# VH-VL binders against q89xp2: the designs that were tried, part 4

Target 1, 226 residues: q89xp2
Amino acid sequence: MTSPCKHGDRPPGRHDLVFVSPAGWRAMLDARDDLAADSLLARWPKMRWPTIRRRALPHEATGVALGLPLPPSAGKKRVALLVEIDHVASVARPPSLQQARAYAPRNWWPTLDRLDGLALRHSVDARVYGSLAWQSLTGLDYVTGRSDLDVLFEFRSETDIDRFVADVAAIETSAPMRLDGELMSADGAAVNWREVHGGASELLVKSIERVVLLDRHQFISGATGS
Key: E = the ipSAE of ESMFold2; O = the ipSAE of OpenDDE; V2 = 0.75 times the mean of E and O plus 0.25 times the DockQ between their complexes.

## First folded at step 1 (VH-VL)

Design l07 (framework fv_livmoniplimab)
Fold by ESMFold2-Fast, scan of step 1:
Structure l07 (fold): chain C 226 residues (1-226), chain A 119 residues (1-119), chain B 107 residues (1-107)
Amino acid sequence: as target 1 above (226 residues)
Amino acid sequence: QVQLVQPGAEVRKPGASVKVSCKASGYTFTGYYIDWVRQAPGQGLEWMGRINPNSGGTKYAQKFQGRVTMTADTSTSTVYVELSSLRSEDTAVYYCARDMEYYDYFDYWGQGTLVTVSS
Amino acid sequence: DIQMTQSPSSLSASVGDRVTITCQASQSISSYLAWYQQKPGQAPKILIYAASSLQSGVPSRFSGSGSGTSFTLTISSLEPEDAATYYCQQSYSTPLTFGQGTKVEIK
């Protein structure tokens, strides 16, 4: 699903897509000769392609810190962008597995279809980020023979987390790629699914702003709201 | 017991639309895809598409793209398939089926709705 | 689209006979294949999933085998109630596709 909102109203969640206004793009390109000289970056606003939120550096406290990954053919560099909050036009969720499927290598399709069915069974909202997400958003070649499949699993109070990650691990054993990804609670805190599957008593929990260690039970129980 | 209940028959004229219902009971409605499969008289089975009742997300076979819409109402545990611009070759029994994950097979089927398109 | 081709299109056999039906996929589908039985006027009923797994409640005379592009459904000893049309279905990729069906009649 899409949830458009201004960043000033609500901060975007992890891996959410940030759309910069035409005025914001103009301001950035006018201020940065390096960006304006890049033909792909000049094309970005014309194609209405998004950016992604990144961690702000100390000197970036007065703006919205964004990242823009270029495809491998353009050197696979991440372009750091900074915009004023007024130049954030909208925010959207990353593509669903179903939306991204058409852009994936055909040998990834069985894994994507199995993950979609697994997410349905466990009341999980599964989205793609990383290379496959950018390929599906732009039509450009981001996915290579060495790319991971990066999946964001937003779980709900009904979700049996332990069973879910065990089933994700089972799917990965027959997958043609490494299956990377994060479990995310409703409040936006995320943890690598492998850490949960490994049975660690403390988890490295990430948000847009910080990284903290939380007790496994606290993370899981907090997400269920019980 | 798991049940998928459909109406028995519908009759429409060419050019009209038909909306077929499938009411689920006996399981967690949002935990499984529901797929629609049709069968013309004396013919084989043809997959039309699926819906995720949890998200409302759909996937349709290319042949039906632009004419088919699948929806789900979680308050009544009911899924629908609507087919527009009906032609005589759309005459078929329309089945809803519960889609088991991982190997995507249909473990429970509705009894089917015979849709007849005639002038 | 993955095409599924069944052979034979129809067969007649006697009660007690061993019956085999084959299904060919136009590309490798690993083990993502199911077999269904359909009797006139009824919805299909699943017999086998994951190429070789017998569905709960299905008689043990039914078995499935194969992987990749070639699959077989076997009825070890045909019973009168087995007169039906049998369909294979691939679940490797959407659109999901079925074979054209094999009609099994009792002599």
Scores: ipSAE 0.000, ipTM 0.411, lowest interface PAE 20.8, mean pLDDT 85

Design l08 (framework fv_livmoniplimab)
Fold by ESMFold2-Fast, scan of step 1:
Structure l08 (fold): chain C 226 residues (1-226), chain A 126 residues (1-126), chain B 107 residues (1-107)
Amino acid sequence: as target 1 above (226 residues)
Amino acid sequence: QVQLVQPGAEVRKPGASVKVSCKASGYTFTGYYIDWVRQAPGQGLEWMGRINPNSGGTKYAQKFQGRVTMTADTSTSTVYVELSSLRSEDTAVYYCARDLGEYYDSSGYYWYFDLWGQGTLVTVSS
Amino acid sequence: DIQMTQSPSSLSASVGDRVTITCQASQSISSYLAWYQQKPGQAPKILIYAASSLQSGVPSRFSGSGSGTSFTLTISSLEPEDAATYYCQQSYSTPLTFGQGTKVEIK
């Protein structure tokens, strides 16, 4: 008997967290005066805070392309980093809804609880990304009055996706914030849940490697091999 | 048969820890929360916390934070509650209960306990 | 924390009587309220969820009503097997909280 394949057995994908080794941080800071001059960014390795995977630019084909979002108070959208694979210490999944709940505004708690319950019943693995995720990972203020709740919904073959997104929309009706988020297949391809709910025949599907338009049925059925 | 099975009794000394098991069968283990509720002799029901068996995510009542840990083993469909630094006032029947009931359009799920273990009597005595 | 208060704490009634138990929440919990029955030496059993929805297999003499902060469990015609302690429970917000219980005895 062999263990069945889990969602976590897929290659690292969108929103996965990458922890850079101390040696990797030192190499980057020593090579880039702009990074070393930023006091918050210089603290990143000391605090052991993660980065995220990003799609590599053409000149970055070697190594691992990473992004580091700074909080709104620091004014930057995202710092682009490039590290050698040997400088990656570990990779982790985004925070769970329950982990992020402790760092969320209290008026978001009922929505987070409803989403967690919905995900359980639909065989969906729900995690947070975006501002709430970074707030929970660093303790810094990323969530603002205009912030969306960003949720990653990794579905299984048994998930009734049309019913699931209709239920997400129903939960959003009573939410104090906009519910943004992605449906992700086991192979790591993701689409905004709202596009699926809206009945679009073609979906803008994102992966760590590329962005493509796919037929709705093609995405929902997943890749069956070729 | 849908059921939650717990051991009948556990005895510990003050200051020790106790780990109570709850084995689920007859349903999709990862499709429901499991909550822990205790009841001291002659007293009412007190919620301790819940675990999501799929993610391992937990939510504890503040009274027990720092002393309670809930875990789930999906390979055996078993949930555990561990309570440390035991005191005589922790003597109680500890129930596990299946949580997450009916879904209603536009209102989300209602949480309620539709299946209970028979309880484990934890006695803390010298 | 949301505090749940039940009344009465105990009552004695005869078979065939209409029994009413009230539960008061310290803040609005919409309809996120359940009622449980517990007999001595047994685990609690769900009767009503979502304030008014009867659990499958529960006798129709049990009914629930209310919303917001005030809720009622009614047994329309008491049977001997209904001697038990009854608990209300809110699921609106964690920590989940129970009322103190109402003991129903048969005369």
Scores: ipSAE 0.000, ipTM 0.591, lowest interface PAE 11.2, mean pLDDT 86

Design l09 (framework fv_livmoniplimab; at its last look DockQ between E and O 0.05; V2 from the best seeds 0.00; counts 0 for: pae O 8.7 > 2, placed apart)
Fold by OpenDDE, look of step 2:
Structure l09 (fold): chain C 226 residues (1-226), chain A 122 residues (1-122), chain B 107 residues (1-107)
Amino acid sequence: as target 1 above (226 residues)
Amino acid sequence: QVQLVQPGAEVRKPGASVKVSCKASGGTFSSYAIDWVRQAPGQGLEWMGRIIPIFGTAKYAQKFQGRVTMTADTSTSTVYVELSSLRSEDTAVYYCARGYDEDYYYYGMDVWGQGTLVTVSS
Amino acid sequence: DIQMTQSPSSLSASVGDRVTITCQASQGISSWLAWYQQKPGQAPKILIYAASSLQSGVPSRFSGSGSGTSFTLTISSLEPEDAATYYCQQANSFPYTFGQGTKVEIK
């Protein structure tokens, strides 16, 4: 299980898990008539399952923008929510590869282990998001035969990004699933690892605040602009 | 369900510019990306670029850089592609399509406009 | 750029026939491949995404397989309405690229 941090330690960033108070859940659901009949959403707060921090839409009201992906059995609906900051009970990082391993298909284990080892060698903090993460967090069936493994690779200034993504690509060649994921800098700016591996001079950089095209070197050096 | 609506046709002379609109009806852009794909008569499909309407950020194919501009108007749920310095080779049907660009999406184009025929002739 | 090569460029088959179209990528694209069907005068329609995932509403006679560089679209039993041009598209990296297309005609 992920270790939750109390609200106030740091603002939740993109991909962070956000645990919402019971009062917060009530407020969110009461504001959404379209969600009132969803039994799984009603169950979510009772099970103390988290939401995920997402980038706010430009026209959204003030608050903390949250996402909630429902499992395939519920139509894979992605629910967008807004919560007041005061109702954020705790924040946690996505589960590690190790934490999620037990919930992954058995044939995924070798790939997960290789990625874990790679991350350690390159001083990269690797976390799982997407279907595997939610499967591990809820115990519900999210992973299917068509699911990707989604990994967040938080790199450091000393990380050889080009070598790292090359190694990720190499691992994928023997993987039973597609490897999707993002390279994330310390400031939370992230790029799809495949885009980096592709050698593009400009990268589509996503942060909690914005989406921008940045020069490859600017992104790698941490100069994501202010 | 979301539909993408485009104008039927545009005619331009060489050297001119054309701006094609793509309006989302039955919904909003949400967090989706819009891709532009063109198809010359009797030819295959060619990806031109992608725009994320809610942010207005776009990525263009190198072939069109310097001549293409994609913009979005969120208030009207409309995306535009403008192609300048038109040539006869730019004669094609131009499609807008909704693409996936988020986690847990698989980057397919699942909703297409009906296309806009752009004819460039002297 | 990643080149996508389809085979064959065209084929003619009878109703009920098994039809196979292949797509070869110039480099590995994992499973980031989509298949589209386009009928004359219409926009393309997505059939398959992620190499093998059937789009909602698409008949089950359509299936996709493959990973890495080699991919296949299969129509298990050809129907008259399947006469169209089919395209593969890689979504692994920008710029997105399409195969040249495969025209399927009914005998």
Scores: ipSAE 0.011, ipTM 0.512, lowest interface PAE 8.7, mean pLDDT 89
Fold by ESMFold2-Fast, scan of step 1:
Structure l09 (fold): chain C 226 residues (1-226), chain A 122 residues (1-122), chain B 107 residues (1-107)
Amino acid sequence: as target 1 above (226 residues)
Amino acid sequence: QVQLVQPGAEVRKPGASVKVSCKASGGTFSSYAIDWVRQAPGQGLEWMGRIIPIFGTAKYAQKFQGRVTMTADTSTSTVYVELSSLRSEDTAVYYCARGYDEDYYYYGMDVWGQGTLVTVSS
Amino acid sequence: DIQMTQSPSSLSASVGDRVTITCQASQGISSWLAWYQQKPGQAPKILIYAASSLQSGVPSRFSGSGSGTSFTLTISSLEPEDAATYYCQQANSFPYTFGQGTKVEIK
């Protein structure tokens, strides 16, 4: 798994894993009867499984907005959580392609290997999120026959974005699953790779603070506020 | 700000098909979902389906399955809904609306077209 | 399909009154619910998203509450311009469904 960063390092960004302290879990379960009644949620703090950072709603501005997805067998529920900053024990990056590979269906392995090689050639840091990530983190069954492979591609200044997304599209043509995912700039702003490949003049850019429409060149150059 | 532009009215005979357009102006909607919602005269709102233009994927309400098709042309920022085998009870205002949701929140349909009145009459 | 039932179907109230509209889902939808306002001849306008979050530009007299199967839209002090039909809408599962609407009239 990825090594956790201690609280006080960089703030948790989009798709980052957030580990809540035992005291934080007790506070949440004591405050919410619906969470306390869920047998799978009772296992979350015992297994030391992470949560994910989500964008805070206006009434949540003073805390850290978190969430976790329950597996399909538990009804595909998304559980929204709110904790005080002192209850954030550590933060980690999403699993790498290599870390997640062992938990993926075997027929996904060639695609994961091709993506890993592509990322190396283009100076991209590639990680998984979504169903495969949660399966690799918990050992629970999140991946189904209809699941997408969700990949986070953090690009660098030397990355040729147009060539990179064209190569991603080429890999998808031989993949046994739909390849979804985001391109992420160094400042944590992300856009769906397919939107960039499709030639849209404006992109829907997502960050932990907001969702905005940006000109393609603004996103690629990082002019959105690093 | 993004606006959704629809034609004002369409008239068809029973058994015909109608294709209603929805064009985004003032920006792009390729990463948003476009929901189609209709409203018969004096009735409430009825969801027909949605399309996510960037993926070309559509979801339809079962009631319309087999006679509704949603398509997108991302190069012109235009989404279409086509309804076939029209009946008089299909007479309604047809709205397109921009929908947005994330893993933990539904942000609703925040931008709506002005609606297209489709009249099905002999 | 998830059935959304609103109560009441219509109401008449005076300016300054507190108005409460209820929406009941036939199964659990968590917070995947929005509220809309529709005036005659106009497209709907979103008021509340994620069950309880006020849409930017919507007056603070509007508020939403609830989770799971029971939801409420409240207008704390009714204004003349609030005469409209109000709809709840679930997005927990496809097909998305609307309540039948609640007509609010000013006395």
Scores: ipSAE 0.247, ipTM 0.722, lowest interface PAE 4.4, mean pLDDT 88
Fold by ESMFold2, look of step 2:
Structure l09 (fold): chain C 226 residues (1-226), chain A 122 residues (1-122), chain B 107 residues (1-107)
Amino acid sequence: as target 1 above (226 residues)
Amino acid sequence: QVQLVQPGAEVRKPGASVKVSCKASGGTFSSYAIDWVRQAPGQGLEWMGRIIPIFGTAKYAQKFQGRVTMTADTSTSTVYVELSSLRSEDTAVYYCARGYDEDYYYYGMDVWGQGTLVTVSS
Amino acid sequence: DIQMTQSPSSLSASVGDRVTITCQASQGISSWLAWYQQKPGQAPKILIYAASSLQSGVPSRFSGSGSGTSFTLTISSLEPEDAATYYCQQANSFPYTFGQGTKVEIK
């Protein structure tokens, strides 16, 4: 369902899953009465479901900043957590498209299969985040009729990004859902695929450290040319 | 540095619609969101919804669902909010504001338009 | 919807005073709260995001604290230009609800 970070992978960053130890969960819940009273959150340590890395606040210099989205039935609330490093039990990459497929609505399957094939042809590692990822990780109902498919496309220096996003756009024309997603370089810097496809001259580049506007050419040359 | 430019005022009769613009000056929206917030005379701020201009998709507060539409025109770096079936209680200043939040991190609305006064009277 | 309740509704204070404004959420919002300042006839201006992070360009006399359901905005030493109405806003879940505001006046 999840995969550990592998040798040669980038350092854990945005979208990466973090599993908190039972002791870490007890410490967090003891300190947070609002969390301890939530019956849905009480399931997280019992089920050993992951959390997700988030950008730290300026004063969170000691510890690991984590997030956790609740499903639509709980108002899609997002929970902010902070744990000591000793309570990080493991880190894993987001679910792959293949791993998430069984949890997707049936009418999404042809699109997922086409994306899988596209990713293979371009040597892109395609993973999910957002509602499908959390549905696959928990089994709770995260995906609704209005959900996007959120795909993380981890590309390589040899990837023809312009051709790749054109092919993603072609797949979307027949998709039953909106394709949201990010192109992520090997160093964990990411941009929205639509900005690249749409020819935007500036891209909003996201990393675990910051969000910055860069010229399109700055991002592409740094991400593919090295 | 991006600035948000709005028209100063609009006047409408009850039952009409109004469409308020918000234009990015000195840049584009990129993948930022644009929130719409209104403020009736002498009252507080009320969040109406947000649009992500590069997608053209929006999410609305349930109170406005069915009466509000937010759209974007990327060629002019402009977003719009349209409110239909106007009532006197819709008289307010309508602000657009640029914001960014990621899943699990909220930055707030860091750039605001000057507001558009919409008056609904007959 | 998550209700945000500010206290006090208004206050009057002297230049140099320490001013504290509180905001209570009707349910847990973690740290997903912002504080805004609005001067008469002007658009709101963000002061604090993510409960405690000071926005660039905002004077260091402003600070935010809290998590969960209880949050505080502090002005360590009130200045004349701080006369304004202050709003908290949660962004834990849609709709991103504002508090009703706290009007700060200079005596």
Scores: ipSAE 0.416, ipTM 0.791, lowest interface PAE 4.0, mean pLDDT 88
ESMFold2 (binder alone), look of step 2: mean pLDDT 91; pTM 0.937

Design l10 (framework fv_livmoniplimab)
Fold by ESMFold2-Fast, scan of step 1:
Structure l10 (fold): chain C 226 residues (1-226), chain A 119 residues (1-119), chain B 107 residues (1-107)
Amino acid sequence: as target 1 above (226 residues)
Amino acid sequence: QVQLVQPGAEVRKPGASVKVSCKASGGTFSSYAIDWVRQAPGQGLEWMGRIIPIFGTAKYAQKFQGRVTMTADTSTSTVYVELSSLRSEDTAVYYCARDIWDEGYFDYWGQGTLVTVSS
Amino acid sequence: DIQMTQSPSSLSASVGDRVTITCQASQGISSWLAWYQQKPGQAPKILIYAASSLQSGVPSRFSGSGSGTSFTLTISSLEPEDAATYYCQQANSFPYTFGQGTKVEIK
């Protein structure tokens, strides 16, 4: 369970949680013998667990392309789903650092607390995605001894991005895990924070629609091709 | 808590159109489906359709297709139902309601708008 | 369209009585059924969803049962505030449809 989106109404963005209606699940399971035979996927709709938005393949021009990661014990496979738009029941933001903390390994707690304080000071909305997010959403074991901490940092116009990523790097030096993650502009375009910290003049910017190489200034100003 | 606010009444002549609003507060309305249900005086409840505000997509009951349009303005957290070619039989209280997880169960309702169609 | 038929159309009972209302679907709807209470001049209020799940905040004297095509709403001990019209609604398929309503009056 995660908080609804608080940053304005927009189509589901990167890492946003998409809840499929019971009718949508029935349609998918009826169409896919492989999904219906999977005992964990059969439990997914009963538990009201979400999926995530993914980039659509060429043959998926209609509908909403979704992904569902299974835990390592189930082979760590990512299930590709396609649902009719009217089978999307609700959308929520990824879990906050505070929500995920209770499900994280105890030795990760100091790092999560430092990141939460940092985000507050820099007007950044920090959310988790990846293994820790799915562990907190389902209660299933997704986090392993080799897992990264994946954090989504949605910045605002007030954010000093260079200072922020320098502070993230400083926190990582004392962390028991690798800090992976993305900086996301208000329009939903994202870039790996480490690439920004490296001082690159051109950034590999990702959105739901495409991946493009942009000038650093273009990304920071919120321009992603318009 | 989710609150759905509707105007109290609208009056129209036969053949006109009416647009009824439903303003949501106390939760992210764009993340839920909003359904429209009407009730003629002394009659039961009739489902008209639903809209998913985040996509602007709507599903209508066959009976109203061609006469009904549902829209959403996410910037004001408001959904609308517009019914055209009004007849006296369209006189009813029009309710908006939040669809619980899009399961077809309505947990929060607006107070209703009485639409009267008279010449 | 799936037709929902309620029985009885109206009833009159005393405070403390056990009241039973039935709802019949014209085709199978599994457990995709809700019950609503409506008082004059008010919007409907959900009581039961998924045939038997009690909505948060609804008194425990209300209960639902049934599956497939036959469903029941029970009020174990009628209270004065229970005077209202009760509606069943199927959520199995579009268009969603309601029963005609059962009016419960207190003697």
Scores: ipSAE 0.006, ipTM 0.458, lowest interface PAE 12.7, mean pLDDT 84

Design l11 (framework fv_livmoniplimab)
Fold by ESMFold2-Fast, scan of step 1:
Structure l11 (fold): chain C 226 residues (1-226), chain A 119 residues (1-119), chain B 107 residues (1-107)
Amino acid sequence: as target 1 above (226 residues)
Amino acid sequence: QVQLVQPGAEVRKPGASVKVSCKASGGTFSSYAIDWVRQAPGQGLEWMGRIIPIFGTAKYAQKFQGRVTMTADTSTSTVYVELSSLRSEDTAVYYCARGWDYEDYFDYWGQGTLVTVSS
Amino acid sequence: DIQMTQSPSSLSASVGDRVTITCQASQGISSWLAWYQQKPGQAPKILIYAASSLQSGVPSRFSGSGSGTSFTLTISSLEPEDAATYYCQQANSFPYTFGQGTKVEIK
């Protein structure tokens, strides 16, 4: 009477943070003189700062493809990294709106507060990614006068998605920045919230592994457990 | 708040296999690497390998290659180490361990499972 | 594999004594070293990480020092509850390896 158990409750989500073990950083820096010579990257493991997952290239199939964005003062470069899977120490969700608030420009606070209240009302787990996330994680200056607020909205089966995105659009009309972001189902598939708000019958759905075109109903029903 | 719970003891005959469980309670189970460390009676600690539940992959110490398999069941927040072709030298307490703050320094340990291999 | 060698293998000391345990790595491990305490019938408990950082909740009489290949754990004033076996562990590279242990007994 054995039923096949699902392998993993949820695949790793987009924008999830990956912390590399001390041993992993040592192996990576020993293999790459260019990384070891970069003073900010040499500090990264000592500061216990994360990386993010990126899609692997064909030659990277045996490892975990990672990236980290350098702040604007360091040229806004995105550094590509590769570590062995066993060198991953932990994976964390992106910072919550509440965690990121203290690092945000003061004029963004009303928008963050409104989004936090909206997410709570609609049973949505709202997290930040992009510039504000990296600023809150590192204390370095990532947010500029041209930065978007990037929000990941993980919805539940009880979420009224059409009403939620209409309310997000309403909040953006009073925001001092562009409000970008993704709606994510429980299985980790994500779509830009504007595409859903636009009423399209088919959505461009993204996952860590690929991009697919799905019927709106298929995407939304995925929240009920596929 | 985080606890790692293991059974107290297992007994096997030489040549058999044993599968030891480690159930995590509290916290986000899949988000952390879990390491397995064994200790033979009166001896020191020996690292066996680690499993990364979120990737479903494991790394083993060379000494155990071909005999050890580590798996995870996220639905029950449980990791397993299975050791085959058991010998008397495999008699040991088997611990699962985890770091708290994104470190490979082990803050949390299970109570250990004593695996006895004898006739 | 990186071999970790501890000395002494055992020692006996009185309450109030200063106790020093050393750990030698067969190759450079920077500061990627932890110290653990294990009492009979119990799982190990971490005391020191990153060679010299005291784990939260661990008494201040415990301290760690060293870098590269030579490391020391010091108990400034031995207490009865400190009777245990102490292990060093390198976290520099896989496979992770432990010292053979130092048994501390109280007279």
Scores: ipSAE 0.022, ipTM 0.586, lowest interface PAE 7.2, mean pLDDT 85

Design l12 (framework fv_livmoniplimab)
Fold by ESMFold2-Fast, scan of step 1:
Structure l12 (fold): chain C 226 residues (1-226), chain A 119 residues (1-119), chain B 107 residues (1-107)
Amino acid sequence: as target 1 above (226 residues)
Amino acid sequence: QVQLVQPGAEVRKPGASVKVSCKASGGTFSSYAIDWVRQAPGQGLEWMGRIIPIFGTAKYAQKFQGRVTMTADTSTSTVYVELSSLRSEDTAVYYCTRVEYTYDTFDYWGQGTLVTVSS
Amino acid sequence: DIQMTQSPSSLSASVGDRVTITCQASQGISSWLAWYQQKPGQAPKILIYAASSLQSGVPSRFSGSGSGTSFTLTISSLEPEDAATYYCQQANSFPYTFGQGTKVEIK
């Protein structure tokens, strides 16, 4: 309830879900015949499915840059969308491990349960993104026999990052799939957990606005001014 | 459930600025858009603009552009509307309201803050 | 901006009467219309969304109909607690706009 780092206290980060208003969907579909002609895209607003935040290109600076991943059956493509800020109705965090579990292949359940327990022990908020997230959000088939499990690990100041990524690596050794994913700081900046586990002195840190190289200590402990 | 709490009244002189607060509780504060709607005494409802707290960004009705600023403080779960260069016709009850995204309707309202602008 | 015009501006009716309020949009808004009730000294309360869908907890005597540019709010049997001002709101495009309101008084 009183978590030190909850969605309301976190700046916008990678993989946040964006719900576009009905007016926004009408404006986008009316402006783009290619989207309106696609039966799955035409269904998107009717089913109240979200989009995902993406980094804006320079020419998109005045709007909200969004993406929409299509399932493998529709060519496994990402559709780029742009809406004005007044067409954004709400924002939500990616699905939790518990929310996604019911939509996951049953042989993934032990791994999801281990990750949920690990996150709890390390004061980490674990969310799914990628194929499992979209399958849980839409009920459509995104997960295949070759899919990774993509997990967003939002850590807190008390989290022992080195121990946490070592434990994630240990869970992966017995997992039926590849564990991909990102460690995200309270500031919304994220790095691939494998880079941290690999001991790199500089990390490729991604945020919604940019990609930068940061010293490992700077990322783990926060900004250089901390 | 979401509850939006506003102060009861504010009094300002013409030319001054007023900042009205709206404190959210009961739900995830920054997951929804918050709109501001005002109502002059005995008059109808007028939409002023929208803020999405998680982005810290806002969009305003053209009539208020240049005089209005909407902000959010996620640490206190509070959104604000600030109106500058106040005139007597800005006297109104100012409501914050949560946007229900499926139908673009206003499902939860604050109780309103009466802003009085008088000399 | 889309202009919303309500009719009548006010009405007086007896308990048990059927009351009809209309709302006209200056351009097509499909079914993107909501109705709100506002009692003196209170914030508005949503009654109807998507032109005809009753909000949870709202008495069944309230109903909405219409599409395109012409919409109606009906109170099938007026109750004393229904004395209020009623507003329509278009949700089709920004900026959102409201009708001027219809005041319903009990005689």
Scores: ipSAE 0.055, ipTM 0.614, lowest interface PAE 6.4, mean pLDDT 86

